# VHH binders against q89az9, part 1

Every score and structure here is a prediction.

Target 1, 320 residues: q89az9
Amino acid sequence: MNLNGEQKSAVLLALVGIDKAIEILKELSIQEIENIAKCMSYMDVISSITADLVLSEFCNEVRINKDQNISFINNNFIISLLKKVLGEHHAVLLLDKFKNQKNISDNIKKLNLINPEKIVSLIKGEHPQIIATILIYLNRNHAANILSYFEDNLSLDIIRRIANFSSLKKLGQEEFVKIIDNLINKYQNSMLNQQGIVTAVELLKLIKRDQETKILTKMFSSDKVLAKRIKTKMLEFSDIINLDDVYIRRLIKVFPLYELSEIMKVEKEEFKKKFYKNMSLENTNLIKNYCSKKIFISNDLIQKKRNNLLNSVKKILYNS
Below, numbering starts at 1 at the first letter of every chain, in headers, positions and changes, except where a header shows other numbers; Kabat numbers aren't used for antibody chains.
ipSAE, averaged over its two directions, is called F for ESMFold2-Fast, E for ESMFold2 and O for OpenDDE. V2 adds 0.75 times the mean of E and O to 0.25 times the DockQ between the complexes of E and O.
[cut] marks letters that were taken out.

## First folded at step 13 (VHH)

Design z01
Fold by ESMFold2, look of step 13:
Structure z01 (fold): chain B 320 residues (1-320), chain A 123 residues (1-123)
Amino acid sequence: as target 1 above (320 residues)
Amino acid sequence: QVQLVESGGGMVQPGGSLRLSCAASGFTFSDTSMSWVRRAPGKGPEWVSTISGSGGQTSYADSVKGRFTISRDNAKNTLYLQMNSLKPEDTALYYCVKDSYDIYEILSQYQHWGQGTQVTVSS
């Protein structure tokens, strides 16, 4: 197990129970109590295996009876312990301090779960040193995926800044907390806005077509940006063949050729011809070769890939 | 005492050009990477471009790449931003920023915005 002495002490105090933990803590200095309480506040779950290992180490030195099985430590345990040892006022102050530190750790965990492409859209306006610092604290695979979205000169600059990074000073840590909290808030607001547009599109599809047309026409007059976003979101896969060739050429430049080949395998010849006339002979031959092979692709997988193509079309139209 | 003084802003029509300048003092300019940052009305800071101390490495935000050129004259301790093909979206206060590997140094400059130089692009 990868525990330091303070972490081992935190586990041991949880194992002996609150009454005995109070007696032990009263023998410690205020600084020692703060250090152990900090370790406890970062602990979400203690496995029985970890508890056994710590207790076994202690028993080998002292030979103590092992009678308690504690699977979880939570804030109620910490709150009760601190109130009884330090008094209610100091316990509240210390718990507020640890809550801020836990929020930093939790926010980094949340950031690691956000789609890399979405993180890029949230951070692209930040100074390269800020981007570099964010990437240092993310999971390495996640950070590598995010970095792959930046152009070569910016990526080089970011890598240089990562290579020159040593640590965040105290004031830098405080600013970093604000940055990651702001990113999570921007992400959450972005998701709410997308759901609002999805809802509006669903409502527009349910009303009569003449009313739908009237509403969209008036919206283009009053709020062109919103109207474009709604109209683009209403686009269906069947609409792709009707796009002007300029958009098809843009789509071919940004959409992975292998995935396009998989879609083409199952589509009508008219759909294929629309794309072939906008492609190089080399790429056309690659797709035709793929289409001639005996390959089965499930209906669910094909539908997912069709949706991915449609989403790429929407991105092209949304920004034009 | 670090001082950065921006100039060269003004009003231009879409498609026009401007050249911004930043006079730097109080530090070893030639050893220090520099950035341009802008703030549109009602919006937060947006990074525009960065140039290395030697001038040999440059990077640009996607929104300005191909239109803006960052440069420096280390003999004059001056940073430049040549802005071509200006769009209404480029309307902002522009600031130069002393670069740093410490994000506090960068962010503290955002908190103590000086005058900057106003660029306004309108038809």
Scores: ipSAE 0.559, ipTM 0.886, lowest interface PAE 1.9, mean pLDDT 80
Fold by ESMFold2, fold request of step 15:
Structure z01 (fold): chain B 320 residues (1-320), chain A 123 residues (1-123)
Amino acid sequence: as target 1 above (320 residues)
Amino acid sequence: QVQLVESGGGMVQPGGSLRLSCAASGFTFSDTSMSWVRRAPGKGPEWVSTISGSGGQTSYADSVKGRFTISRDNAKNTLYLQMNSLKPEDTALYYCVKDSYDIYEILSQYQHWGQGTQVTVSS
């Protein structure tokens, strides 16, 4: 067994019961009590095998009786113990510190599992010092991926703040708990909202088209924001030709001209005409020149580029 | 005894411009990075821009980049935010923040609601 002395003490104190544990702890320094309490706070449950091994080791030094079998440590045990030994005020202060440290650890584990792009969308409105603090607690690879999404000046500012970081003080720790809780909640809510929209879109695509149209029409009348989000998510590549010219002009300004040229090469003339009437003569000639060349584009590649164009359209429509 | 007093807000049409000021006292302004933060109705605080103590390093949120310019006059202990090409989405209470490497000191300033200067982009 590879328990250190503080860990063995934590197990033994749990096994002897609270009244005897109080007597033992009163003979220790405050630092020794803190170290043992840390061990207890991370040991939610101990096995009877671990308890027997610790007792057996202790009995090898002196003879003791096993008057009680405790296979379970929880926060209520350590709360009662610390309050009786240290007094209410000091116990509360110490327990709040352990609670905050555990909350941070648990929630950081969750943040490390979230896609870096999603983390960026959740934190980009935060002050750079808050971003820097979050990145310090994340896994290095995860933090590096997140940092790569920020513009150079902001990245430099964040790195400077990381280099000047020492540790969170008590009040900063309390605020950090709130920050990471809020990030987790924002993520969960965004995923639930996305799943609801995805589910609605899937159901609408499975019903008859005439019913789909009736439902969407009524939805636009009663909840334009929701209807727009659903309609945008339902959008398919074939729908692009039917968009108002305003959206086509916005799309042309944002979408790379070279990729648009590749898409135009394989599309029908009606699709091309829709775009040509909304762009400059110079850009039209560049696309027409590309289309006249004998260039092969694989089906997989062109489908990816069509999807990229469609996603750009969805982004434009989502904003307005 | 840090004091930050924002001014220069008002009502403006979309596409218009405003210049916000923040008068600072109670600390060594020239040694301290400063930030602008805004709070739209019903939303939480959103960081806008940061400028170093010397003024040589600036950074901007994506939502305002290219439209807003942060600057400072260390002789006057004054922070500025030049806002151009204003949009309805820029409507918010704007306030300045004394920067810190301690997130508590930053976040405690966010709790001083109603200290800022209101910018309203409409009409």
Scores: ipSAE 0.542, ipTM 0.877, lowest interface PAE 2.1, mean pLDDT 81
Fold by OpenDDE, fold request of step 15:
Structure z01 (fold): chain B 320 residues (1-320), chain A 123 residues (1-123)
Amino acid sequence: as target 1 above (320 residues)
Amino acid sequence: QVQLVESGGGMVQPGGSLRLSCAASGFTFSDTSMSWVRRAPGKGPEWVSTISGSGGQTSYADSVKGRFTISRDNAKNTLYLQMNSLKPEDTALYYCVKDSYDIYEILSQYQHWGQGTQVTVSS
């Protein structure tokens, strides 16, 4: 069994029932009670199988008859147990603490699954102390990746704040829960909005160009951000050659030359010319030399690279 | 008691400039990092800039970088924000914040906003 001692204890206490559990808990330290209660709170979904295994193990060790009714650990059981053991006031405080911790933990798990760039977009408007606090709770590698997106001065400040971090006080925890919840909500909303934008773009591509232009023009007047998002999403790779040279120059500054070279190898001469006129002679020659090499790239990989370039362009346009 | 009083806001045209001030009292100003935060209509608080106690280190949100400059006069217990090349999206109520390593201390200031100073950028 992959359960630790505290977890097993939690299961056993649930199995013996509240009355017997109380008697057992009376023999434990406050810290032990807190730890076990915490485990109970996290084990909301103890499978019957797990319970049986724990019980079997216990019975084998203590030679107790297996004919016991298994009571499932539920929130009500935990609440009742803690109230009886600690009193109403202390129980409520502890439960609140557990609730907050669980909330934080659950949401942090979610945040750990979100790509670093998206996380940055979600937290960049927060006070550096908030950013620091978030990073403290994230996986280390994930936090490091996120940190890499910030400028040096801000990163330094964040690291300083992390270094000076001790712990979240109760009130701080409550506020942190709100912050994390808000981040998750923002993320979810962004995903929904993205789906909507995709749908809108699909529709706009199907209507007459004149109508599209009218709609987008009006949209710019009322919601510039939305209009920009839609326009950016509508941009295709083939449209890059039609962009103003100012944007091409910006693109060249931020897009890796090696990857651009790979793309150039399979692109039309017109596409190449559009970039060459906006590049140094040195870089142009590097790309030309690369294009002369007999390197074969799969169509799928090429498409992926094209998408990378397109995304870079879109980012530039969106921020312009 | 910590007191922060913001001033210097106003209405300006796009491309204009404003200089905000924050008069601080009730704590050792020179030892405390300070920040500017703003709240636009219908939006949550947005961090703008931070400056160390000594004034030697500054950081900025990407949205204001290159346009805004945070500074301080420790002899006068005053925090400043020079805002250049103002944009409509800079329209907000601006607050100075006493920094802390405790998020509650920071967020509590968000909950108990003073008057702030209104910046309106409009043509």
Scores: ipSAE 0.828, ipTM 0.968, lowest interface PAE 0.5, mean pLDDT 85
Fold by ESMFold2, fold request of step 15:
Structure z01 (fold): chain B 320 residues (1-320), chain A 123 residues (1-123)
Amino acid sequence: as target 1 above (320 residues)
Amino acid sequence: QVQLVESGGGMVQPGGSLRLSCAASGFTFSDTSMSWVRRAPGKGPEWVSTISGSGGQTSYADSVKGRFTISRDNAKNTLYLQMNSLKPEDTALYYCVKDSYDIYEILSQYQHWGQGTQVTVSS
């Protein structure tokens, strides 16, 4: 319940009603009116507790009907107040400004929750100034994580643009609203498509094996990209032993040898042989040495490492 | 008035090369960073590359890094894009953009559809 002076003023003006609020606002500067109106636009409802606190400070006893504490009613009050105080044209311009600022704020909150790697994929085709503007509005830790995905020259360019940023002008705010809305829509569509793949995989696993094979075969001929995504998502750990040696060699190159050793300790000899024939004698001996030691690793930890290996396999197959 | 005129596009087979030009007038070219942007069929604008006014700093989109080279000749007020190892995915309308710290000024140039030079990479 810690209100600043602008917030207290916004509450008082809403409580006294539009006719009295007009008289008070006429004594204020245009900037003061804008600041108070901004506070009012962010205050969706006024509680009886808040009203009592503000009124007590100004020695006045007034209570608000709870059925009338709806943000739509307060928004109509603000609209009518500004039109009467500033005139129709200036009020409309000011209200459009506040709407854009709120839209940006709401959508930035959504972007701050999205995985940095996903954000990078959504924005990497944008002009560096657009990327810089997005990063300025994001949480600083989130923006730093996103920035770390760009190569050095582009990162330098983006940082220079951030350092030279002062503010968005009205036309820039309007364009930024469109950019942010489009990013949110692209993210949402990408999530719907990803869920569709998960659903398709679940359905394919429930139908007969011969029908599953027929469907995937036809899909590979008509839409190779989609078929590859589905087949990769269907991959199980037990399928790794059946991979071509080329993929095993790629996997060994990118997967940490010490984690591979831990996995090998619990796996069948056939699995081990598949990997040994695709690695150097030195690495094979390191793994065999590790496997001969009496080291206990919990089932939960081993399963996590097996999942990490499977995910690395999926990345290799997806990119090939 | 600012004027940017693109040229050098055409048909080329995969693996081929093209050199795009952008003749600039109506502003101090040597003081101004410049960008190349492209618009593939059915897709929105995609940033390709940026070069500083002096030519000393360049940056590239991941999709073209190592294959495309941006350059400028400040004596001729001309921006260039050397495109090597072209792929069918590079098929697009290419246009140059006067850089700005104001996103409205950048994006208003994107709305000038029908400008640019067409690059088509087809077998």
Scores: ipSAE 0.544, ipTM 0.878, lowest interface PAE 1.9, mean pLDDT 80

Design z01
Fold by OpenDDE, fold request of step 15:
Structure z01 (fold): chain B 320 residues (1-320), chain A 123 residues (1-123)
Amino acid sequence: as target 1 above (320 residues)
Amino acid sequence: QVQLVESGGGMVQPGGSLRLSCAASGFTFSDTSMSWVRRAPGKGPEWVSTISGSGGQTSYADSVKGRFTISRDNAKNTLYLQMNSLKPEDTALYYCVKDSYDIYEILSQYQHWGQGTQVTVSS
């Protein structure tokens, strides 16, 4: 949000209405009033999205201030204050709204920290309107990245829905809270499961290979999904050369050729051969030409690219 | 009152086909985007496909893309879902959903599921 504090304040005052705004302004310094009034004078119609975002941020700030040992600002105090200012009924409604907004805001913050691919995996099964709503509340760059993972027609529909979005009503907010909470829970659960898998992999790597094989074979018979997850997690970059050609062919179809070329430039001939035999002569020649170029790539970047390739392979194997 | 009545479900073998229908009433059908949503046993609702009011734009979940086709007959106030190459994973209750730009309107339909139509894909 590109609004400064004064502008945000102006938005908030506009949202509460003129009568309540006046009451609030009475508590401000003359200079503050002037500044806010100035902002209000320049402010056009506030979009529903902007309003919601400002409210969410406001709720977060109030929470932060509460944590700053302002002993007098407890929930009861706020409730009492609002009841006095707005009346009991309106105060309760507002508090509920704030509660929901805070919840949404907090969870959105969490979602903003989750990688786009993971977010997509979590929301891809949701109705496009739900997806659109989620994206509206996320950071713009993050939302854009997420949107890029969707098919063109779906993306179009989502954008259309975003364009036609109006502010969430109370009931909508309540439902949205549930949706977001559920997403976070799903994410957390997935992370826990991943941690378990990681631990299992670590242990399996420490045991004898024959035992490992027996365990995994037996597991595969009883729980194929789990076994696949573990096996894929255990896969290292060096194991790629030992994969069946069918997987290499699939990999070549989905992995960017230029990135593969970058990797191949620093890899051994055995690695190159494994791929060359599974790709077109044209692509092979492109890679060879690239490898002949005197281009320096940092070790860190190469490692990142290797990891990308490995992850792609793992995905292919898991889905097989 | 908005009414949506799904039909056309059944049991088929993997690779089989079904055509679902949804009869809509109580609103201007031609002006409303419509969706199919399904719910598998033990799972939450999963979006399947959406079609615009005019029928000019369609979108699909990745899981059904290339296999399912959503269509509509506005003269008959009917929504369709042609399902080809069915898989066991497609087994679910299928519901027709009246789209809205309000998530509450959508989710309220989830809370008040109609009968839906059962699709079972089994060998």
Scores: ipSAE 0.827, ipTM 0.968, lowest interface PAE 0.5, mean pLDDT 85
Fold by OpenDDE, look of step 13:
Order: sequence, then C-alpha cells, then structure tokens
Structure z01 (fold): chain B 320 residues (1-320), chain A 123 residues (1-123)
Amino acid sequence: as target 1 above (320 residues)
Amino acid sequence: QVQLVESGGGMVQPGGSLRLSCAASGFTFSDTSMSWVRRAPGKGPEWVSTISGSGGQTSYADSVKGRFTISRDNAKNTLYLQMNSLKPEDTALYYCVKDSYDIYEILSQYQHWGQGTQVTVSS
C-alpha cells in the first residue's frame, strides 16, 4: 500500500467515526491535525479494499508489539485524556469514582473468598443496612449462605433493605469502601492469630502427652483464654466419646436431632451409646428408627456433619 | 431538622436494669424504622437492635438477645430500649439512629459521637 502514515491515519480516523476521531485528534498536535485533515481533504472515496488493508496493517502492527505491554492505557494517559475532554474538575471526579469502584470490586472479591461463617462473625455487629449492602455486592450464592446464619427477623429486615436498595451514591461509596476495608483488615488480623494457634496445636500434638498436659495446665493458670482456645482447637471428633456426660447433654440440647441422626447412622456403637444414655428415650428411638432406614449419605456430607457436631462441642467447651 | 436526644443511661451493677429513651423530632417518626447502636471505649460502633416504624417487627444482636427489648411510642415520638440482666460488656455509649436505605445517612449519624447516653455496668 503506497499510503503514507498520515494517509493511513486519515483512513483509520474515518473508519472509527467522527466522535472517536475527535477524541483521538485531541491527543495530536495542531500540526499533526492539520496534516491529517489535509490528507482527508484530498481523499475522495476510500475503497473498502483500501480500508481493509489499512486496518489489517494496523492490526498486524499491534500484534507484533503485543510483547510490549502496550501500556496504551496507563493511568497518566487516561488522566490526560479525561482532563482534555471533560475538564480538570470533571475528570478528577470521574477518576475518583472509578477508583472507588475498583476498590469496592477488589475488596468484594476478597470477601467472596472468605467462608460464610467467618463473614457472619465479621459483619454481625454492623447495622442491618450495612449488612444488606455487603450482601448485595457479594456473589449471590455466597450472600444466600451468609444470610442463612441470621435469625428470621433480621433476615427479613435485611431482605427488605436489599429489595429497597437503589444504588450507592458517591458519599455512600466512599463510606462503603471504608467499611469493607475494615472488614478485610479484621479478617486478616484474625487469620494471623489463628495461624499462631494452629502452629501451637500442631506442635503440642507432636510432643508427649504428659508434657502437653503440663504445658496446657500451666497455660490455663496464666492465660485461661489462650489455653481454652488451644484446647478447643485440639479437640477431634474422636474425642467426643470421652467427654463428660454434662457436655453431651448440653450438646444434645443445641444440636439438631436430625443431623445427629445422620451422623449416628455411620458411627460406631460406642459413640451411639454415649449419646443415648444422655438423651430421652423418645429421641433415642427417633434416631434408631432413622438409622434403620436405607438412606445413602456421601462421605463428604457425613464429614461435614461431623465437623458441625465437633464445632458445636467446641463452642460448648469454650464457653464452659 | 432531624433531632434525636438519648436519655436514661447511668451506672448499674451487673444484673441490673436500665431503660433508655430517645426523643425524636424533625421527621415522620411512625414511618421510620429506628435502631439502637452502641460504642464501647476503643471499639467501633455495634448495632444493638432495630424496630420497624409500626413497631411490629424487631431484631436484635446476638449479644443482647433475650436481655434487651426495643419498643416505641409513636404518639410520643419516642424510642425505648429496655435493658435487663446487664453485663460489664454492655458498657458503652448508646445512640439512637434513624434508619435509612442509604448507608451514608446512617453512618453520618455515627459521626455525632458527642451525643448519646452513657451506660456503665460495673461492680
């Protein structure tokens, strides 16, 4: 193609249309604009073939330069462009909006990765409107799971607020960013603390039992809270059968009978006996009847339920 | 102009009771959901309870459920919080909040921390 650069540019500008062409021209010097305009003035009808060739050449050039992070869109370029088109004041406002939106988006992505129970623990102290707003931005399934942890009246209120939600205004966005940042920070801090405990537990599990007991006993005398946290974390499902009956009785009161039945279906007789001696004959019979049913439960589901039971036990022990 | 004036705070022993009041003006009280929020020293704001405009629906934070009761008298434009079985952990400055579907409107009220009623639970 015997077109010079200015002529090719003229063709490209013609192809993108007047509105976009104007935007591109704003980035050019007056001399460049004049030169391109001149070329356009001499160009009558651009054939489709010529247009295709120019476009193809352009695309090829872009492809060749692909290895160069065509940072065409660096922040400075965007800022300059917006300032030129919208003026400095409007450009700044728009950029701030974009920044806030990005921040929200990034933080929400992080929240979507946090387990529902942990999210609940982080947000349960917030005003229902804040909770509602958070849930609106989360993935739907994730939000639904989180919502399930709240009591009926609170859930209703949250849903009502969601239903009446229109949009976050600028000031609301700014505040929302602060809220979610704070939540993430809380989460991160909690994780750091948890990691320490996990490490401690791992170490304690590796030492002799007598030494473990001594350490925990001493710890209990000096830091009861920490000792309880560690002991609770060390508790395994298999340890439930060794718990004092008083804790089993408490557990039975708070843990859903149906779920307990599902667990018992796959557990050993010793485990069953431990619970039966601590519950009513009626409930015992209900569980026995359930266990006699030919129901298939996946191993994964059973494990999940076991974990639920264990967590309930841990809560009871921690609060004792 | 929206005005909310909290009262009824004080010092009580653990297990004691207090009743907080909030006098509201400057808006249609009966059509507005209201909330109590508290702020303990060194901590952020904590939601306590919400009541619908009609008073027919109430919700509570887990930490106060069974102990606190939110109520309202729309004829008097007054919000109440009956606090029973108080614990040291309930020590905080308590605020009445006009609810909104705009979080900014809610949070803006949190900025007025010079107001509220102090509840102190101590032996």
Scores: ipSAE 0.820, ipTM 0.964, lowest interface PAE 0.5, mean pLDDT 86

